Miniprotein binders against q58433. Designs and how they scored, part 9

Target 1, 377 residues: q58433
Amino acid sequence: MLFMKYEGEIAIGPVHPTMLEPHRLRLFIEDEIIKEAELVIGVNYRGIELIMEGLPPEKISILSEKICGICSHIHVWCNVTVTERGCDIEVPERAEYIRAIVEELERLHSHMLLFGHAFEVLGFETMAFRAFMIREPIMQILGEITGGRAQYSCPIIGGIRPRCNIKESKIPALLERLEKFEENLKKLLERTVNDPMIMSRIKDVGVLDKKTAKKLHALGPTARGSGIHSDMRKMGQVPVYDNFEFEEIVFDDGDVFSRLAVRFYECFESVKIIRQGLKDLPNLDKRIYNPNYELKEFKPIDVYNEAQRGQVYYSYGLDENGRVRQVKIRTPTATNLACMEAILPGHHVSDAELIIASCDPCFTCTDRMIVVKENKI

## First folded at step 3 (miniprotein)

Design t4a
Fold by ESMFold2-Fast, scan of step 3:
Structure t4a (fold): chain B 377 residues (1-377), chain A 83 residues (1-83)
Amino acid sequence: as target 1 above (377 residues)
Amino acid sequence: SPEEILRRAQELIDRAKEILEQARETGDPRLILWALFLLEYAEALIEEAELLAERGNPEQAIRKAREIMEQAKELIERARELS
């Protein structure tokens, strides 16, 4: 008897920097049906938490950027927010708006990246390329605002970097480009739902039922695809989002389609947030940075935000020597991987990559599938 | 390990290089965008490898990462010139 084994190296995308070794996913297959899936966790080194410990808070932004190459902005935003709340540092409203705009742009490009990967796995190269082409203008906008493409350092303690300020004269052109993106996204969605071949591969496939999702503490679009409300942007955890009208997108069927549909509609909601943020960008007070803050000792405080893959949690305190202490960082990676383990059994092996892609783990391990005799696992 | 991550980054760069050569021959802008996408992922992997290398053998791994990153940046610049 043989079974498939693949390693937790990213086929496309970054490796989580707090893990010393990549994760491995083992699939036990009988007659092309997955009987069991087992995640073999690599060594959890907690590297980022350890290297942040004892550093001054101004130095940890670069390290927080390295947690994930796709979702770097949210990590930096959470990090600076801990220090800002702990030290009672005033952040200009304009800077908070720009932080939210950049995060929603990050959500857009990340979701588009997932769509491209999913279409690639489905064997629809034209659709995959279309998704990547639609994504490219968002990356261009991010580069223009932040001066970076994939890892952009926008937040700093007390505000945002000067280069990240959005000039009023540039807003009309940004809104027009955003409108074009929205039109293309709508066409991509319509082509997806009107394609019977695509729909037959994603509808009623990879079902994560609500009871199992709750038991595993599912997060982000994975949770929302299974009928669970969990968006930190709607739970009072990120006050700037209270300024924007948008909906939390939830689907109930828990299948691959539901997880993709959550992300498609979240993209439309992100466009609404960016549009409102740009139109209502604070203009009476144009400050983007508070240069007159003072660090002070504080006991650990909790900060939550909603990344594209789900809830991100940061906590630390600052000691009497101005050094970061008791660092805790939690990302949706572990829960998304647990959900993937629960979904995979009972499915044909040809659906494995698609199910994995729809759960959007911080990494995918499809590049290293190994068929070995069961006794050599 | 950093070495495994750098191997994956090199695979993406090699694929991008092949696609970029085809793009140069055909002038197809879709291939340029595809190559840029792969190179962007390679850059992210190289940066992750550099971070991990700080815990083991930073001099050798960082030198290798820098070499691969330079290759990626050169290809990105060439892709921009073609678009």
Scores: ipSAE 0.000, ipTM 0.175, lowest interface PAE 17.5, mean pLDDT 78

Design t4b
Fold by ESMFold2-Fast, scan of step 3:
Structure t4b (fold): chain B 377 residues (1-377), chain A 83 residues (1-83)
Amino acid sequence: as target 1 above (377 residues)
Amino acid sequence: SPEEILRRAQELIDRAKEILEQARETGDPRLIEWALFLLELAEDLIEEAELLAERGNPEQAIRLAREIMEFAKLLIEEARELS
């Protein structure tokens, strides 16, 4: 198929009209070889920044939650952290632990969703089904903790909502469910690497070399698949992660396999973090929220965290009237789309969807569009 | 139908115009690239509508497609000037 158009819908709440325009990749094909890829940046985050400007910080969390359905927790967490650091608000240790546990659960389900999509693109429907089924228990755990499966808000300024507290009586069952998830994930990985048909489609395909990745400032598993150490959880940017023993997963080959392998092994690391967090919870103070804080003026504070697709950056200050000013939000989406634009030329058109899937563009953060046309001439 | 496709193309052109107004205020080259993509997509839709209309011989749709295409080309020139 020389002409192909793929377009998804943005699954975010009611927003300014300009924010509904997605990011897009346009592919130009000659003799079934991609000759050129063009990136078009959507205006989603710029519109949200404009809406956030002048609002009280409590209202920013509502908008942050609506930026991305799949990664909503990280956006809310980053937002409350800006205000907390700017106003010197003490956050209970237990609340930070639960924030980390929820984020790792989001990382697990997001990576599983990518595996399912990648297998679907490869034409391995049974493997895709297995990936989606392995993901479902993680979504159930998230629903039990937060009350919602995709668009939920656990962090609040000064802590977490009371319903998001993890009861000690529930921990043994959660640990057992995580062990079952890990067993199923090991089998999925084993089936993937031992299948020569799958391996022939993903190994040495869609190579993003380290030099190009660095020039484009690649983020997340895309960067780590190309040999770049980039994990904000390991760089002191999110102090609660210093309580957990886990590894930053890096592969050097920059191919589709490397980007998928990073995510498979990151899932095992996420399980380690969740397990340690759950085991530590009974020994922490029971307080989950600090109601005794005062908002004060502050100049923009930089906050970084590591979402499923890479670094998320939030920055803003607060004026004398308690209103947010100079809002900047950066997600890995635009940078990873630039990486896809760089990878795609020179490849057969039949590899395009697989390459794009392995870079995992977020549908609700950016709606990917591949427009394939014969002859740009 | 050709008329539905042309309506969608017009919506994209209207969106591009709004984004170009925002680009003038911000100076952001990415907004210009975004507007150009919408205009190029609109051009593709207009060509598709014109082709479908020719097969069915609706003179009105063909004329409308040509008028919308000319407007899109003018906005593309404006967008390039802003870059």
Scores: ipSAE 0.000, ipTM 0.105, lowest interface PAE 21.1, mean pLDDT 79

Design t4c
Fold by ESMFold2-Fast, scan of step 3:
Structure t4c (fold): chain B 377 residues (1-377), chain A 83 residues (1-83)
Amino acid sequence: as target 1 above (377 residues)
Amino acid sequence: SPEEILRRAQELIDRAKEILEQARETGDPLLIEDALALLQYAEFLILWAERLAERGNPEQAIRKAREIMEQAKELIERARELS
């Protein structure tokens, strides 16, 4: 099939059959070489912003949680923050700490899922299995903190759900499990960089140079893999992160290795944030939510945060009837898809999935890949 | 489809009803919280289905949505009584 002309379509991004059209990446392949890649944007005249328009802010939280299955927490966190800042609602420090801890746990499991997928694409089944096994304890910790019954993220307007509180008695065991995760992650990284077969497949492959990344306004680890500093956690937009010592990870080569390396080292930084947060919690006020907040009219305000794929932006105001107005939401998905469109041409078809995986398009949305075989007449 | 979304909303309401009965028996405040979360999601799905129905036959979907929404509101009131 490698010597025949064919067209492939990969559905990337949120796949919600009733609300969002999936973004698709079309690959045109001849003689095993990708000749061109085309981003196909789904047509939606009644976008998610329009569906949110006119809803109460509590309903926006539920909807925002469902935009992305992997990064639901960040969307809910951004949403409640818009209302909290707009209405001058006090949020307990403990609640902001737990929001940050949960987000970093979400970053860890998402990056581990990416590593597992990348190793599967490379054909290294044992490495893929190791990545998934290392990820599993993080999923268990998230389940213990957020619960699994309600299928909701922790943030609520004014704080966090009582279920999501991290009790002091649980902290020592959490720190021990986190240390074990860090040890296993270090071993996975060492095995990766010391394997010449893996390194030959990811080093100098899928290069996104800094100039192109800047022109396309690349975000998140994709931008940071190309030498661009972009982390919203370091830009004063999320004050709770100022309590934690951690580094913004940047690599300059723009190859698949660089994008994966950014994520490996970001996992170590996430571990540092979680560890510091957990150690600080016993010294914080025990209050986790503000039950006495009042909603009031406000004009649109801007909120930024850093998801695992990059910057997430939320903006809206609240009218005199307590209804959300002028909704604006931006995620890094569209710019990262544009980067893949720029990277893919000239590469062998066997490297396509690896390049796509390294740009982290949202794995829950890749269940719709269409390949059409065409005979030239 | 609107009908599919409304079916999902009903499933969430049925689950919330079961959880609230368990909460009544055990007095566990986390079960009340779980039930409220499911009911709030069901309310959102109902509102979403109504908006989608505007593009087809809104009368049929609106009637079903109102029925399911009433069930959700009744359960939310029950949950508040248990809190």
Scores: ipSAE 0.000, ipTM 0.258, lowest interface PAE 15.1, mean pLDDT 78

Design t4e
Fold by ESMFold2-Fast, scan of step 3:
Structure t4e (fold): chain B 377 residues (1-377), chain A 83 residues (1-83)
Amino acid sequence: as target 1 above (377 residues)
Amino acid sequence: SPEEILRRAQELIDRAKEILEQARETGDPRLIREALWLLEFAELLIEYAEELAERGNPEQAIRKAREIMEQAKELIERARELS
């Protein structure tokens, strides 16, 4: 019997018995063919919602940052947006622009990290190294804007932290660095699609058909690799994105190639958003924070945004004492893991890691262990 | 209330203890990391409870918060020793 242990994306979970076990994927193999895959989800958001109940909204932002070790910016952005909309707090346009720019930089580095990991799985060490090196300048830009990983994400209720403001004098250099990133990304993509060894490993492998993807409520690039239009940035849920011209990337074949291709082309679209945002900033009001707001009671409201792995949903209300109530949080983590479970049966065991990698479950905090045991037959 | 928040922190710490015991038995570094995440979250809740207590009745909650914080620190040290 063969077991593969795979960890989920959530860094901090709720107080719940399932926290004893990380996310696991169990593979049942006969004659080197995966006959069945079983996902065991170790963390769930119901417990996180219970922990957040009764806290003031400022503390929810801190908890949001701790819940997801990799995608803290989107969680904090969603949280402050719930309070801002609920309390009718006006957020300066410049602050919303910078929130979007930071999120797109997060999308770029996350997708590049996935490419590096996929190339490692494929055994193409030079390609993996190249992907990691192309990612490095994006990490440097993020550090310059946010102050690095030791700082909380840029959004605060009413705007952004002063250190996260992008000065006009820095824009030309940022645009130049972004252009160089785009050139290197294009070369990486061209090298990938022109390599028949790589293409033979990713094309027509790990197919998630559109019907199954819809049944599982697939999200993000996984859904878009299977022909499903689902991008919250295009659905009017995040108004600042209406200022930017970019395309929703969708592929129809549902294979490993399609899921990777969605992410490659999304990187080019993220570059377009960042470039437009940076060019618009000098023409916006210089305010980045609204100090003149008052918290007030509100009934739960829904907030959606599009993280690198898919839709993130936050909802809560605020009681008369300024405490959050009726918290609901949904991320793409559980759905993407369920998609892996559905894709794997029928495939050769040698394709398992690649299929898992293409669904982007979490690379920066994930340990993978494959234990091969003698097959009974 | 501070008391409710501290109860939640204690639950996280109790969970971390169970996970660390499993980590000791299995040697699984993933369990050590999970326990550390729970303990860091518990520390955040304790700090928040202390802040609330200072605004109202500091002696009622601060003593309890310090006790729970020491427990969290001891477990963090244990987790780092196992890794």
Scores: ipSAE 0.000, ipTM 0.189, lowest interface PAE 15.6, mean pLDDT 78

Design t4g
Fold by ESMFold2-Fast, scan of step 3:
Structure t4g (fold): chain B 377 residues (1-377), chain A 83 residues (1-83)
Amino acid sequence: as target 1 above (377 residues)
Amino acid sequence: SPEEILRLAQELIDFAKEILEQARETGDPRLIREALKLLQEAEDLIEEAEELAERGNPEQAIRKAWEIMLQAYELIERARELS
């Protein structure tokens, strides 16, 4: 990203690593100190809720994949879950395990991408390359399971696509690769905390205190970096996670370091989930798809899951013609935008990109971008 | 020695370049995965070289590791475009 100045206003340049659409962040600066911040969404309105209205539920998965290139799997998973619960469709346990494994792999590569971006913003190119190199084996594993690296669709109504099944013969090699990833992740963390130059740039910088985070309804690692416990995987919203032993990671200081530390330790927890899931798979029924279902009319129901940036919410119903109605989608982007706007004032403009990176916004994850802008102004 | 380990890392990176060129010609996604594995092996060797280089102030070995990591980063970007 590049800063651009407009008569006392600075805009951060158009391209973010996690999005394809140009956006601007307006910073009102006096004597190099940020006095106010406002996100300006690009003119290309997406209106995902409006586009989904009236479609058959099978077609929504295609659109869900395009909401966010980094968190595409969670959107597809939430979408099929709405229809499955609404129509009382049985989903094989093996399919739910694989859905969870893929989501945790997505969480890993997304967090690694954020680390790389943060190191680049800090000017530590070597650390950034290391983060990107550690990330690539996870992308390879995702490609082997789903057939694609960045755009993949594993869940379908009633289960998963056959290509996404994890064969027992592949599990030992996957476990070894996962162990190597974990070793490299530990070394990256050690290099980060043992570098005084990096630590001086991230400790006590960009503080979001717990009271403000609660008031703004912060979500995901941003909330957890400020001492707030709210992981949907631990709240009974996604039953398959009850099969796995892992911890909710929370730090209390609310600074850039705390938000990064939450994500580093969440990566270790994701590794535990994937390892347990892979070890359980051989003992599960081999069925991955239930073709024996009937779509039926249902009134809107609520589905929650925990993406790498926080809670994702999907709700819709089906009419008598099998068409989706009353679509509501909420991503953590709106609350993360509010948190960034609250954190940025009082900081030097040179710290803006780092603070933004640590909150990991995904502007393409909301279909009400105009409403988000109106809430600020 | 750190120097020998860094040479091995460079050889793996060069091999990954050759595999990525073949992937461009054939469109075979398996070749992209092979290249990424070679880049990961190179990273492991670079880490080993850096740990050894911490003994006795071998600044040259550290600088070479950084140069190799820059090349690996460039290859990862290219692989991402092909996948």
Scores: ipSAE 0.000, ipTM 0.123, lowest interface PAE 24.2, mean pLDDT 77

Design t4h
Fold by ESMFold2-Fast, scan of step 3:
Structure t4h (fold): chain B 377 residues (1-377), chain A 83 residues (1-83)
Amino acid sequence: as target 1 above (377 residues)
Amino acid sequence: SPEEILRRAQLLIFRAKWILEQARETGDPRLILEALYLLLEAEDLIMEAEELAERGNPEQAIRKAREIMEQAKELIERARELS
């Protein structure tokens, strides 16, 4: 959570423990205008990658989920996919469908949380309340599928945990709940774009132009808000998504509105994916787990997926003794922080929180922003 | 049987609790990882036992499963605090 003191200290604190060195952002302000923003990139302790080195692949998902401090499902999905591809393990189609459905539900709740936070920062308490209330049914669905615990993972090597199976009898009610979510989301979007006070605060503010976004290798909705096509779900990297009709959402203006609009329209696309997935499930084989896989040596392979904040990358190989080697994990957080460094200069300090919110930083990957007021540069 | 699955889950929770106490003293991240692994295995077993119990005589078995799950959740939070 952002904590702003009028006497010049802004704190973005981790909400739970992490083993990663946090990133920091320093703002230099003159007459309430941000003159410079400096990203102080934290040193990766390499603790997570070093601890993963030499582990059996079955244990890596737990470390990824619990210690990396980012949405757990995508990290676990990427991890099991490395081993599954490396060992030629056939994953039941139903399990891959459910993995995709869960990830899209994660995308929905994460985007809704960002909308609520952005409206709160803007001072529109009623709009923030609406966003949080629209999010609640999605959290309930996720809880029903995954067990409702941040520490419970859905994917396992070869499939999904039995508890995470979506039974046919539950599908009609899930589709109805999604339809209500979509209706409420449409109303929220309509109210947002038709409110000139809200629009004046977000349109043409915090512009990240396409050239700068490309130079910084922007990822996720931040890149797509600046006209860059970057969605790993459309790049052939996650084959289960080839079963679904949906669009990659891109806006060109690079402002706060564009970054929020990408996420609003991505929510509609996520609903389309979930709806199609749920409708297909009854026609798929009932198996959700392949227990008869064999681990074998493989050289490092690259796995990409599209999380709520952008691309997540996992790579490792497996040695002859079934132990993981040459681990690399990358998330969009550092790149999104670099984009904030580029966007913030020239803006009034009162717009800083809004710009930061629209870039959706992971709080577990940030510690403190130090605001330094200078009379001259 | 659901009862046997729940007994196995309880054993994993007891082992995790002791490993977690050791992790608190030493700060060893490998001990935290081992405790988390055991706790997640226990949660999976508890959920399987609940699903099996619902097909037969659910009331007492489901109550025990919920009690054991609360213990697992508390220990996972302690593991997070140490990491």
Scores: ipSAE 0.000, ipTM 0.169, lowest interface PAE 19.8, mean pLDDT 78

Design t4i
Fold by ESMFold2-Fast, scan of step 3:
Structure t4i (fold): chain B 377 residues (1-377), chain A 83 residues (1-83)
Amino acid sequence: as target 1 above (377 residues)
Amino acid sequence: SPEEILRRAQELIDRAKEILEQARETGDPRLIREALKLLQEAEDLIEEAEELAERGNPERAIWLAMFIMYLAEDLIERARLLS
């Protein structure tokens, strides 16, 4: 009977400039089993697109970095790339290398943050602490390169900000710190897969099968955990990545373990990219930005890149007055939320937060609240 | 007006700072750090809204100011839970 049914509601993430209200998943629970999950989408990117309309392209970088607290670099990188391609602006190779290095460092810290959160949800405080401690050196390296709290992100039209250049004298110490990170990451992975209690909670739980993932247009590690190859870094969308040898990590089982395993192994691949990039830097021209560019009118240009949660898409044109027009921004957030909606039914309510965590829906590591409600008559 | 809405947003942010300072001695340090990060983002958004108002985009400035108010209220609620 409907009057005996309970519904749970999970609010996801903070209220962001691109979202006036948070996205929510409503869970309909009967006898501790999730019978139905309903995605309630907030105002997704309409506000930021409206604000960006009519601004000069240099100013939209400020708004771009506000779209996601964890993945701000990728948003600014996509933004400057639209203008650069539209105006035929030459970008120094060194600047593109540093953009890729910074993005891979952001992928590392974001994946580590997710591991810490997942272990907390599982009740394994020691493992969560280990994940957060392993993440800390990556945050320090990012701060050293980007200056920490920057008003503008590392990319600027035509290159990178001068403070974000990586001096050759710093490279050996950076490589040593990456080796230590990789060693600690390997130990964390080994502790995870050798713990039967952890494995019993994540293996064969929260399965997103390949057919459903394809139907929902799954993106990022969520898609790759379900056997789908979709990495924009491997699809010719970001040419600088063609300089690096790395693998697209794909697992077929679609469970929580598969989505976490994709991220663990992607961390090893990110380390390979950063290592190669750092080793190449001394052999590249010293230019990091091109001050000799002219903005010109262009029709909307499509740009794709691969953030830690999946592809990010930017498109806009520039009018005769040098103002941005016809802005379109798409992130993996809405698609990943739809995947969670599909996964949750049939599972015990105690697995809900773990399933949601494995799909990584939040912009920051904000706590989620489950609200159990009685059904309205 | 944009100025009135921005003033109210700043008042809410200032109140959030007071509550977070009170929570520092008794609250969870991790949640306090997270709240301080969100508070800094709110302050950055106020500066952006002021720039938009100055450049003759009052409708967009008003929208951004309203969003800042929602963000500040969320921070205040988080800070209350800490104490």
Scores: ipSAE 0.000, ipTM 0.148, lowest interface PAE 19.2, mean pLDDT 76

Design t4j
Fold by ESMFold2-Fast, scan of step 3:
Structure t4j (fold): chain B 377 residues (1-377), chain A 83 residues (1-83)
Amino acid sequence: as target 1 above (377 residues)
Amino acid sequence: SPEEILRRAQELIDRAKEILEQARETGDPRLIREALKLLQEAEDLIEEAEELAERGNPELAIEEARAIMYEALFLIWMARRLS
């Protein structure tokens, strides 16, 4: 037998041809065991920060929408919130409710996409197909609320776009569709935990211990799968969430199962938030947009929110000429990549994709841009 | 009241179209595309509000008309920023 050395490069994260370069994860594999994983930092939000610098805040919202595909809503929401807090702009309560509902719908479809990808990696095509089918009704609801097939952004400075207002007459049907989604999700979870072949591949595999997770400043479901309470929705950072009863989901084992379990149970919690929000909407003031606001100079303000992959942070100020200054954007991508780099060594190569999937990089980018090179020793 | 709200929404949309026409010569093509998309959505909302009014649902027609007014104001605001 010749000793085989595998050196591969996996592109991770959203790829925007003109603004972003993907991060890359290089794997060194010897005798089917991963010996080293190397994170190669690509162009991230620093390029976008440079583009945003000196723009009026109204233009930033449109730019933020174009930066990411799967998680566009959270970026726009964080962005408008910086300006709103900095300028003391009143946002109607109804608009904040709808912002939260849309974000929870994004969380649902994103988690379902991860489940489908994980099952595909595991070789369970039928389970993957079921996950994708369960996801589709959520995508349809999002399209109906945000403006249809074109995936329009919802938040604007001072509120939401009128098209994104949720009609009272649609609420009963939306609640019924959510109940059906929840039933299907329960069946998917039960099938997963009762399948010994699936469980043997995800339980005690890809362990990120709590000490390492803290050292790497892990975020989102990755952190919560390792016993770390980190949900910005529970830390007073997003006041509208204080209106909703839901639980922060945490598991302690840090394995692939724990990271997936956090996301399964987060889906149930997202359904609770959406249900409560929809039920409250008819009792809220009808206003969804404040057209009477004034921009004013402000020093950089920190805004945090909880995206499906973890904390998203936006900060900037406005100068005396109404231009955005000192832009800082942090997403969970870099910390999730660092966690993957830390978890992978010592594992069999056949578990690599599953471990990577459970840490939730951009699946569309990862699936299409995996390049593995095989060198004979 | 509903007829007056719809008339005002149409006036605001017409004004947004004028501003978009001016911005087309000198604006960012990507932002112009977004403004045109929003303009189409506003026109769809007017059609929906008129249909609701015809079915004898004046309260729903008023709510839709108000939404259209805010969308027209947003389109005007966006068209001005594209320039």
Scores: ipSAE 0.000, ipTM 0.181, lowest interface PAE 18.5, mean pLDDT 75

